# Designs tried in a protein design chat: miniprotein binders against p81326. Part 209

Target 1, 226 residues: p81326
Amino acid sequence: MLHFGGFIMEINHISKILEKEREEYIRNKVEEYLKQGFSKDDAVNKANQSWRTYIGHRIQDVIYNLLKKFLKDSGLKVTTDKALNNRNLPEELDKVKRLIAINYGEYLFLPDADVIVYKVENNDIKIIAIISVKNSFRERRFETTYWKLKLKESPVTSHIKVFLATPDKDNEISYKCPNGKPKKMRIILEYELDGIYFLKEDFEETEKAKHFGKIVEDIIEISKKL
Key: E = the ipSAE of ESMFold2; O = the ipSAE of OpenDDE; V2 = 0.75 times the mean of E and O plus 0.25 times the DockQ between their complexes.

## First folded at step 21 (miniprotein)

Design G120 (at its last look DockQ between E and O 0.80; V2 from the best seeds 0.79)
Fold by OpenDDE base, look of step 21:
Structure G120 (fold): chain B 226 residues (1-226), chain A 83 residues (1-83)
Amino acid sequence: as target 1 above (226 residues)
Amino acid sequence: SEEDKKIDELLEKADELLYEAQELAKKGDYEEAIKELEEAVKLLEEALKIAKELGNEDLIKLVEWMLKLLKYMIEEIKKKLEE
C-alpha cells in the first residue's frame, strides 16, 4: 500500500465522522431503556454512558483494521485482547497470550492490550508492541502507564513497546505547557510510554508524540531490531 | 487468493486517489478533488462487494470505514465550494 498519505493520514476525521451517529444512537438507547422501566433521566444518563463505551470500541476497531492491513506486507500480525479471551485459542494466539502475561507471584494476568502487534519467525513469536486506544481520559488516566511499568519488570516482556493512540478530543494531553502551565498527564504519559499517537492534527509534536500516520513506520522499524 | 489481491489493488488505487485529491484540495482545485474521491468510492464499493463474498469481516469493516471517510471528505469539500 502506498505510504501514509491517504487513509491513515486522514484518520483525523474519525471523531467527527463517528459523532454523526450519536444522535440516532442515543435516541434508540433511550427508547430501549424506557421500555425496560427506567425513568427519562436515568435512560438518558445510561444512553450517554453506553455511547462512550460504543464510540471507544468503534475507534479501536478502526485502528485495529488499519494496522492489520498496513502491517501485513511487512509480515507483521495483529490481534486484540478480545481475541485472546477465548478458551480455545489457536496455538499461535495462545503463545501470544502467554508472552504478554504479567507475573503477580501466584497469578499471571494480562495487561490491557487493545491492539497487539507481533511477528512469527522460525516458529517463534516475538511481541513487538501493544497499543492502547483511548477516546477520553476521564477514567483510568494512567492505566496504560501502569501496564508499561509492569511489562518492564520482566525480561520476558521488557522489550515490548507500549503506545497510546487517541484523538484527544478534549485536548487533555495535546500540549505540554499550554499558557505556561504544565499538563501533568501529557508529561507523565510521554515520559513513561514509548509513544503517543494522535488521531488529529492540532497537537504539540515531540520525539514521542506523533501523528498516527507515523505508527506503521515506527512499528516496522522496531520489528527489525528484534 | 486472487480475490484478496484484487481487493488490495483496489484499496491501493483508492489510497492514491485520496492522496491526489488532498493535494488538489490544498491548491483550491475542489471540483477535481471531488472527482478523484468519487472514483475512489467506486473502487471501494467494488472492494466491499468482494470482501462480503469472501466473508472477511475485518476487511468488510475496514472498507466500510474507508467509504465513510471518503464520503465525509466529499461533503466537506463541497461545503468549501459553496463558500
Scores: ipSAE 0.813, ipTM 0.925, lowest interface PAE 0.5, mean pLDDT 93
Fold by ESMFold2, look of step 21:
Structure G120 (fold): chain B 226 residues (1-226), chain A 83 residues (1-83)
Amino acid sequence: as target 1 above (226 residues)
Amino acid sequence: SEEDKKIDELLEKADELLYEAQELAKKGDYEEAIKELEEAVKLLEEALKIAKELGNEDLIKLVEWMLKLLKYMIEEIKKKLEE
């Protein structure tokens, strides 16, 4: 296998690095909510909710910036669903948006696609993969598998690889049978998705469940076949 | 541009030092690993200065993450030396 970037391989530290920010973040947010008139209990709950959103966005930003930089020399481009939801899109991004959107009659929706990898070839855009970044599986446990199934329903989107990237700090999907009992979430996610990429070392590795350090090589290999 | 080429060179050199430092740390050569990581930090601080002069927000965020990662690794290896 090909070695790409020491900084990508060292992503394992992301949860520990970001966790050091939590105490101060929570303290500051609680103070803000108390000034807004919330009770202490409500302020703490809202601060914890705010932290979950914040840390998820921080992890996504790290992944986006790493992939954008280290895939550029292979002729691959990277964008985000946030960028695609802006009203005044550049022509290139508008084409990316149209190529992954799913039609629901009167409505057109983007799949859960935190990070999108694509290639521009002879003025045409080819979508390579979408990557859903999940810090926790408390909410929307199987959202990514739903979007994979929807993309498979059309010949124009069925080639798009759907990956999940996660630190999985609480070991919700790290092992198939941790106590001799099948872990439903891990088994279904691995079965339905094209790959799961862990931002840590301690997980059960399989053909589809790999360390995040393999994602660059995998994406490049897929792009060469298109 | 020449500035973009300089940043890429700095990032590549820092990446090589990070890889070498990790291999040294695996062998227990903690002092040399820290030395290489500190050199990588200097390279990234130079890259960050240039990225800020260019106003490239994505590149600034990338280099800031890389610096945070290196400083974390230095701190952790120093703890191992004190044990």
Scores: ipSAE 0.750, ipTM 0.898, lowest interface PAE 0.9, mean pLDDT 89
ESMFold2 (binder alone), look of step 21: mean pLDDT 87; pTM 0.849

Design G121 (at its last read DockQ between E and O 0.89; V2 from the best seeds 0.82)
Fold by OpenDDE base, look of step 21:
Structure G121 (fold): chain B 226 residues (1-226), chain A 83 residues (1-83)
Amino acid sequence: as target 1 above (226 residues)
Amino acid sequence: SEEDKKIDELLEKADELLMEAQELAKKGDYEEAIKELEEAVKLLEEALKIAKELGNEDLIKLVEWMLKLLKFMIEEIKKKLEE
């Protein structure tokens, strides 16, 4: 049994917990935007947009902190793309940044990498996995898939596993063929990615589509093979 | 550090209580489940205090989330008791 198994399993409540904060958050943001001179309608729209960004960051932070804690005993390290966006990086993080870079000929660019799991062995860094965290799929539905495919094109990055973690609040990818109709997004994401981890219980489980509670074990297993 | 070990111990105990509480709740033993979750909250509050003393922002955030979760679960179980 994984340490902290209870807390990992109960992550299912994350959407409900964060939703309780919405009303107060929106109210405060609306007031802020009104003070800035926006109309009531504009203030509400801006507040709602801000909330979408905010809740996404909150979910990402929770996942980051959980993974960091649960993987620590296995000797695995965790960082984020935000931590890599600094000009002055510690040597270790600078190496991590370079090892996830994608070659576009004249340029190197970083994939979207909300959470990055890596290990240090004999002073060498090995990237194990990138976890993309999505609260909703309203925008950039296949962005994670794009980055997976790009990483696969280079022998330097082809080994990196790419996972999607989502509560899928709107049930956009929870089922493959509801009512006999294939959901293109679920099918493509499941096919192209190394795994989808749900922060909920109500989903169609497959070999690649699992509950978030399994992600730690899966990452540790992958790390042993690298 | 010794403080880190203490935090880990507290978190592990809290996790055990959480798992037990879940099983109790599934069986309909809601009062006992709440009691165990409340004990877990106390452990996390102690962990949070230590984390703040250490200035470990990641641990602080983690424990704060865990506290929110436990409090939410307690509230949800209380609602079931009223049904």
Scores: ipSAE 0.826, ipTM 0.929, lowest interface PAE 0.5, mean pLDDT 93
Fold by ESMFold2, look of step 21:
Structure G121 (fold): chain B 226 residues (1-226), chain A 83 residues (1-83)
Amino acid sequence: as target 1 above (226 residues)
Amino acid sequence: SEEDKKIDELLEKADELLMEAQELAKKGDYEEAIKELEEAVKLLEEALKIAKELGNEDLIKLVEWMLKLLKFMIEEIKKKLEE
């Protein structure tokens, strides 16, 4: 079995760890934008937007590297949508890309699939799961559910599990019915997705809503059924 | 490879120390928890050196995250010790 459980369980600290980097990041970015000729007000606004993108990518990178390491012994491989957008793809990754692409007539597009888990058997590739990583729900709140619904429409992709991984530091989806009132976003995400994995301890646990520490065993179990 | 096996051994030992430090901190044994985390940091620094020699960028990033996590935990426990 896997032996790196302490590091995956302590992922709870990720938001606080990364937030400590914010001040230096913003200062450096403001200086960059000022040198490009932006006003101070524009440079600050651009730096703050840049931070939101940066922190999301940092969380995705941590999740990617942890999953890659923890799933390796189970014969499962991990890639990212960033890696799949490179045009000089190895044959294996080119197949992964084609297996998750959505058909829009003359056009094929990748879903927003942040982290992709797959396996290779006799040069056949089976996509196991796609993990959407959301630091906050400020933008594109329903994008993950849209892609799940699109993947369900085709027999080629309907088996693919779609998960959401989030620190949810602002408690936007941590509880289904806070104060007895249904939280629409939590209820819709839990209903439509195959799972929600929290990078913190304080949330309402259900069959589909779990701590991130459970994601490795869940993915391995799913892969055995395919 | 031999280097990959060594890194895995170092990561596994660091994870064990992390879990022991968590239990010590829960019991209020903060000085002992810090000592175990500092030992885990040394193991990860060794793992990072080997990962850099291999040029394995994903492994380098993983170990750098693990180091950042341990150092954060050490600082948080030190705050409790000073309270």
Scores: ipSAE 0.794, ipTM 0.916, lowest interface PAE 0.8, mean pLDDT 89
ESMFold2 (binder alone), look of step 21: mean pLDDT 87; pTM 0.846
ESMFold2, fold request of step 22: ipSAE 0.792, 0.779, 0.762; ipTM 0.913, 0.910, 0.902
ESMFold2 (binder alone), fold request of step 22: mean pLDDT 87, 87, 87; pTM 0.850, 0.845, 0.841
OpenDDE base, fold request of step 22: ipSAE 0.806, 0.807, 0.806; ipTM 0.924, 0.924, 0.924
ESMFold2, last read: ipSAE 0.789, 0.793, 0.777; ipTM 0.914, 0.914, 0.908
ESMFold2 (binder alone), last read: mean pLDDT 87, 87, 87; pTM 0.846, 0.848, 0.850
OpenDDE base, last read: ipSAE 0.807, 0.808, 0.808; ipTM 0.924, 0.925, 0.925

Design G122 (at its last fold request DockQ between E and O 0.84; V2 from the best seeds 0.81)
Fold by OpenDDE base, look of step 21:
Structure G122 (fold): chain B 226 residues (1-226), chain A 83 residues (1-83)
Amino acid sequence: as target 1 above (226 residues)
Amino acid sequence: SEEDKKIDELLEKADELLMEAQELAKKGDYEEAIKELEEAVKLLEEALKIAKELGNEDLIKLVEWMLRLLKYMIEEIKKKLEE
């Protein structure tokens, strides 16, 4: 089994590393939007919004790549919701897509599934976990919780673990009761989800709230029970 | 494949060097820590070359991230050395 103890632990620097790109990114985007005919103020605002989206995708990509590599030797496979959005999917991915779908009567919809971990045994696919990656909780704070609850409603998907991975740069959910005041979002997310994994060191650790370095071991353990 | 195994070996060695460098830095041995990290960078550069030859985009992205991380750490330790 590949040992990535150092690299996994040092993921804590991800926010700082990516933030170094911000100035150049913003400058380039502002210029782009100005060329499109936006005002300076609008261009700056749009650039900042673009940056938030961009950095979120970058973090997701890092997590995806780490998990894909680290879980490979365990016989586990990793994909993304983006990969599942193709019209022509390989048989394996088509099965994965169907196995995470949520029933809304006349319609099937996919949960937000930034990273999907599954295994193939005897030509049968078992979904192990879905990891939602969030850089910030400004919007749709409980969306991941919603999807977890929806997945629980079906015997087809009820076994799927749902994890949240976040650097939580703004300390929105890092602590349960900072200064004696309960953080509603942390408490609810921790209660409803199967785990929260932090890409940082400064957080309140619990049974469900752990450093990202623990996610691989946890997923492997879950996979053995399925 | 043989190339995949080689990449795995390189990544593992780089990880070991990273962990060693962290311990050295904690002890204040910043110069030695930097040397270990620089060696790790060399290993990752070799891994990146192989990954590119294989055309494995996911692996390329992974190694590129690891390289960025190591370079960042080297810079941070250098700052401490200058203090």
Scores: ipSAE 0.818, ipTM 0.927, lowest interface PAE 0.5, mean pLDDT 93
Fold by ESMFold2, fold request of step 22:
Structure G122 (fold): chain B 226 residues (1-226), chain A 83 residues (1-83)
Amino acid sequence: as target 1 above (226 residues)
Amino acid sequence: SEEDKKIDELLEKADELLMEAQELAKKGDYEEAIKELEEAVKLLEEALKIAKELGNEDLIKLVEWMLRLLKYMIEEIKKKLEE
């Protein structure tokens, strides 16, 4: 696992690497929407919204595949919210889905988990952590905090660690007091979540706010306590 | 499986080369760093071939990301060499 440390640490480049795709992606999407009959302005707006969804999924995929590979030898399994929404769920994943679901009276919903880490012991499944992957905080700023608070309310889910992983390229939460002014988002996210993991080097490190390269060690340590 | 062990060996060697290249680049040995990264690319191309033969979609995506990362790093070091 330590031999893979170089690839984990170089995740710092993810925003620049993926941004190279933007120009071509937007051009192709605008052309697609124009062919569907949308105005130029509507096509551009739709293409930009499509890009934000696309890049978010790309970052999630990278994190998922890294964690799946690096945690495997420690007996830990990794899945995604996309996999849990599949119509043909294996029994194991159906159990994972039910173990993270939140009760709202007549309704049962999954938290916005993105990536889920769990272990299997004698057919017993224990959810260890969920990781929310955010590229930008322009909308739904505290959604991850809401899900942590909901999971904390039930004895069935209160042990689940909730992490945020982000490149935070625009420095929305990288520092507590940039220019001497408190950043509400950083302070609240750090206070309420179990950890924030940055996919870059330039951020204010604390016991909860760390470089993404620390996440594997942290998850393994947590799993040993469960 | 045995194929999984082979892929793991290739990935571990590629990671060692990546770390060696980072040390070389810090010292200003850019041409050597590029050569190490290019060797790591060859190892990952072999790993990708095996992952595709297995039909392992997750592993394919992982190796494709690693390849993109290495190629990005090669490009960045080449920029420094030209400075």
Scores: ipSAE 0.782, ipTM 0.910, lowest interface PAE 0.8, mean pLDDT 89
ESMFold2, look of step 21: ipSAE 0.759; ipTM 0.902
ESMFold2 (binder alone), look of step 21: mean pLDDT 88; pTM 0.855
ESMFold2, fold request of step 22: ipSAE 0.727, 0.768; ipTM 0.889, 0.902
ESMFold2 (binder alone), fold request of step 22: mean pLDDT 88, 88, 88; pTM 0.856, 0.853, 0.855
OpenDDE base, fold request of step 22: ipSAE 0.804, 0.805, 0.804; ipTM 0.924, 0.924, 0.924

Design KM1 (at its last read DockQ between E and O 0.86; V2 from the best seeds 0.80)
Fold by OpenDDE base, last read:
Structure KM1 (fold): chain B 226 residues (1-226), chain A 83 residues (1-83)
Amino acid sequence: as target 1 above (226 residues)
Amino acid sequence: SEERRKIYELLWEAFYLLWEARFLAEKGDYEEAIKKLEEAVKLLEEALKEAKELGNEELIKMVERLLKRVKELIEEIKKKLEE
């Protein structure tokens, strides 16, 4: 069995290089916002927010495309909440949308779902998993957990696995008890979610906390049980 | 700078290819993984060229190191395929 350590190291290395993009990106955006009349502090804050959005989309796109490609041969399909946010949906996507909807009495709302994995069998849709992609955990730390818990409340959606994929660049959830101090967010996310997949090597591996390289296999295995 | 943007786009593409290679290797498709890594090498070489033209010493060093390591990874996989 090929030791995958080499892959991980190089992926981490390129990720570090890409982080250097941030420095330049921020500088350029700060200049842009200064020209727009913002204060220096506001410009910096806005630039940082812009970067977070940008990098989040980039990572999400990578993950989406990888999953789409590598799940295809197994007969699995992927979509996004964005794709479902349309008044006119193809029948298949309309079914997907309905099957992930959460009931709030008078209203149905969709969970945040960066990637939705499903299969079509005999014209029936089965939702397999929802993957939330988080680059950082500064905001809405437990939003994914909330959606998982809500999905569990209905027999229609209770089977749907909810995964978190993250590079966790700031080591917010990489370890449960670094230096003997419990990381509340890691512990809760791992407990409530079906899995956490790290796009990095330096993390505490558990049954639920795995390297992102395992996500395809895990999803395929889950799909076979549905 | 458009040149800088080009470099980072190449790096993002290479990033994707590295992950693609990783997943291919995970499922045992090592030959295809190597192909993806070789594609990544091409992109990294182009990125390195552009970085040199830009004169960004730090970026040059980082990309050069990465390029070397990816090539080494290819050779490692090839060696394992021969065993």
Scores: ipSAE 0.790, ipTM 0.914, lowest interface PAE 0.6, mean pLDDT 91
Fold by ESMFold2, last read:
Structure KM1 (fold): chain B 226 residues (1-226), chain A 83 residues (1-83)
Amino acid sequence: as target 1 above (226 residues)
Amino acid sequence: SEERRKIYELLWEAFYLLWEARFLAEKGDYEEAIKKLEEAVKLLEEALKEAKELGNEELIKMVERLLKRVKELIEEIKKKLEE
């Protein structure tokens, strides 16, 4: 059978080509903002923010579509935080939304979940997992850990698995001790989350830190226990 | 830049197809994985054509190398099926 290593060069190669998109994207956006009257510094900052939003959505769409396709035969359904914020929410999704919402007194907020996996049994909904998609960890680096801790505070949500999916192109969390020193971000994320799934080949694999190719099998196994 | 955006749309779709093929291969669905890789080849060939019309030598070189490797991967999987 074909093992993980059989795709390492192709996926890595196309990922490097897609990195070239950033240069063109930023250049075009800076020009656009300059024409709108922004200063050079403001235009650069806005262009970088725009890129982070764009690249996050591209990676999230890939992950969403892969999970939707490959979890279907196991009776598992997939949705997104964007879909749950829709004005005309079907009853099924309204129940999903209510089952992941976090209570902050007078306010009720959805976690930044990105992708949500759930199952439906006799009109009862069980949330299996949420997947946070991160391209980089420059800002809000422990956001996913925060949501895991909040979900653990309520008996309604404490069973929900919280996964992080990332290409981690800059090796911010790929290794525990990359220079002989502990990488705090990797160690804390791995300790607190239920799993980290890398969309690349070069990372330190552990019981919780795995290649993204394993995520479907893991989710199916978890769903059988609920 | 709209022409270059078409190239990256093709490359993102190919990226998805490569991951899809990997999941199919993990399941042992090698014939379907080959179909997805062949779809990716078609998209990469179109992206290469667009890169050539734009005259972007760096993109041309990178897409050509990727295309060559994906075609080799298809042959690798076909050999495993024949055995």
Scores: ipSAE 0.774, ipTM 0.902, lowest interface PAE 0.8, mean pLDDT 87
ESMFold2, look of step 21: ipSAE 0.727; ipTM 0.888
ESMFold2 (binder alone), look of step 21: mean pLDDT 86; pTM 0.847
OpenDDE base, look of step 21: ipSAE 0.785; ipTM 0.911
ESMFold2, fold request of step 22: ipSAE 0.675, 0.757, 0.745; ipTM 0.884, 0.897, 0.892
ESMFold2 (binder alone), fold request of step 22: mean pLDDT 86, 86, 86; pTM 0.846, 0.842, 0.851
OpenDDE base, fold request of step 22: ipSAE 0.788, 0.789, 0.788; ipTM 0.913, 0.913, 0.913
ESMFold2, last read: ipSAE 0.765, 0.748; ipTM 0.902, 0.892
ESMFold2 (binder alone), last read: mean pLDDT 86, 86, 86; pTM 0.846, 0.844, 0.844
OpenDDE base, last read: ipSAE 0.787, 0.788; ipTM 0.913, 0.913

Design KM10 (at its last look DockQ between E and O 0.58; V2 from the best seeds 0.00; counts 0 for: pae E 4.3 > 1.5)
Fold by ESMFold2, look of step 21:
Structure KM10 (fold): chain B 226 residues (1-226), chain A 83 residues (1-83)
Amino acid sequence: as target 1 above (226 residues)
Amino acid sequence: SEERRKIYELLWEAFYLLWEALYLAEKGDYEEAIKKLEEAVKLLEEALKEAKELGNEELIKMVERLLKRVKEMIEEIKKKLEE
């Protein structure tokens, strides 16, 4: 049997459950959209988009809750981009939002950061890391690298680690050189980001590409150096 | 169907508990890991009951395999706790 960190993440069980849930979800959503009067093609497209949104939010919620729970005793706090877009922000979260915001002239935007890890020391807030959760790389292939580059433009945000967490079900970035040829997307993501954390076991592990089970220790280690 | 949706919600909650338990065991918090795994077993047993009522043989076997693995993990952690 595996060391405890890999047991539940065996690729065959996760991929089987995800595929069966997707099949049933899509079928039910297509039926729903057809009843609303959409064409079959439109209903299928809408159902697939609905699934991507549903499963992306579910994976993000799991990651958020695990990180929040396991980082608490190390003095680290966790929030989300959704919480930061809330109308009524507590003062602490308003500071977090301001510390990661990017200025675009008349506009101030948050990076597309699904989960944000920070610490509070003497009423000062230090952003440790942002984690982008990607279920698929068909759209927004390099969005996370763009935000890393923007954060590096200012000395006040250049320390922020940018991680990618993904199940990578379709093996879009799991290997650097599948079939002996460089996979551009994996190579660029690994080069530009501070880490890639896979929610599966079947991937090419490197110093920056690790199983998701290692992310808590990595974040704690980074926080001690800041 | 609503019955299949309920089963998948139970499976996702069980996975959350399993991830939590695996992390706790990695850190040496074996008693708490066992508690989380026992909670996961209860959810998986409920999922199995629902799958049997649905009559979905493939889903039944999938949940039974997962239950077997979780129970094996509980026994492995109990061994580490006793040493």
Scores: ipSAE 0.236, ipTM 0.632, lowest interface PAE 4.3, mean pLDDT 82
Fold by OpenDDE base, look of step 21:
Structure KM10 (fold): chain B 226 residues (1-226), chain A 83 residues (1-83)
Amino acid sequence: as target 1 above (226 residues)
Amino acid sequence: SEERRKIYELLWEAFYLLWEALYLAEKGDYEEAIKKLEEAVKLLEEALKEAKELGNEELIKMVERLLKRVKEMIEEIKKKLEE
């Protein structure tokens, strides 16, 4: 068996190089905000927030492109919430948008759906999975679980699987009980969601917590049951 | 600088290719995995060239190390295909 550990190590090395990008990015942004008249502390905070947004989008794009490519051969399609945020949608995407909408009585709202996987059969659309991409869990830690629970409340959306994909660089949810202490966030996310997929090697694997490399197979298997 | 930006973009693309190669290898598609790794090598070589032009010794060292490791991975996979 090819020790796939080697690949993961190289991926981790690139990640370290990209962290250097962070340092440079932060420095440049701090300088920019200082010129705008912000205090040093405010400039640093704003720069860090800007970086989080930037890196989050980059990781999301990587995951989206990987899923789109590898699910294509299985006949599955992939889109994003951004693509759905348009007044003039193609018929197919308009249907997708409607099939993931959550009812709040007088209003319909979309869940956070970084990646949406669906299939088209006999001109009918079936939503298979929503994937939330999180680089860090500093903000809105349980937002994904909220959306999962809301989707479960309707027979229209109850079948939709909700997955979390994360590199978890800060080891916030990599282990359930490190040093004998339960990690509340990991336990709750694993319990409420249909799966957690890690873009890293060092994590506690369970039935629901897996390496990102398994997500394509899992989605294909789910699609066959729908 | 624009040069630094280019280097990091190349590294992001290499990052993507490594994940793709990993997935392909896990599926047993070693030939296609090698192709992706070879593409990554090209990107890393370009990144190394740009890093040298920039004169960033730390970045040069990091990219050289990565390039070496990716080439070693290709050779390891090739060896397995011959067995």
Scores: ipSAE 0.433, ipTM 0.769, lowest interface PAE 1.4, mean pLDDT 89
ESMFold2 (binder alone), look of step 21: mean pLDDT 86; pTM 0.846

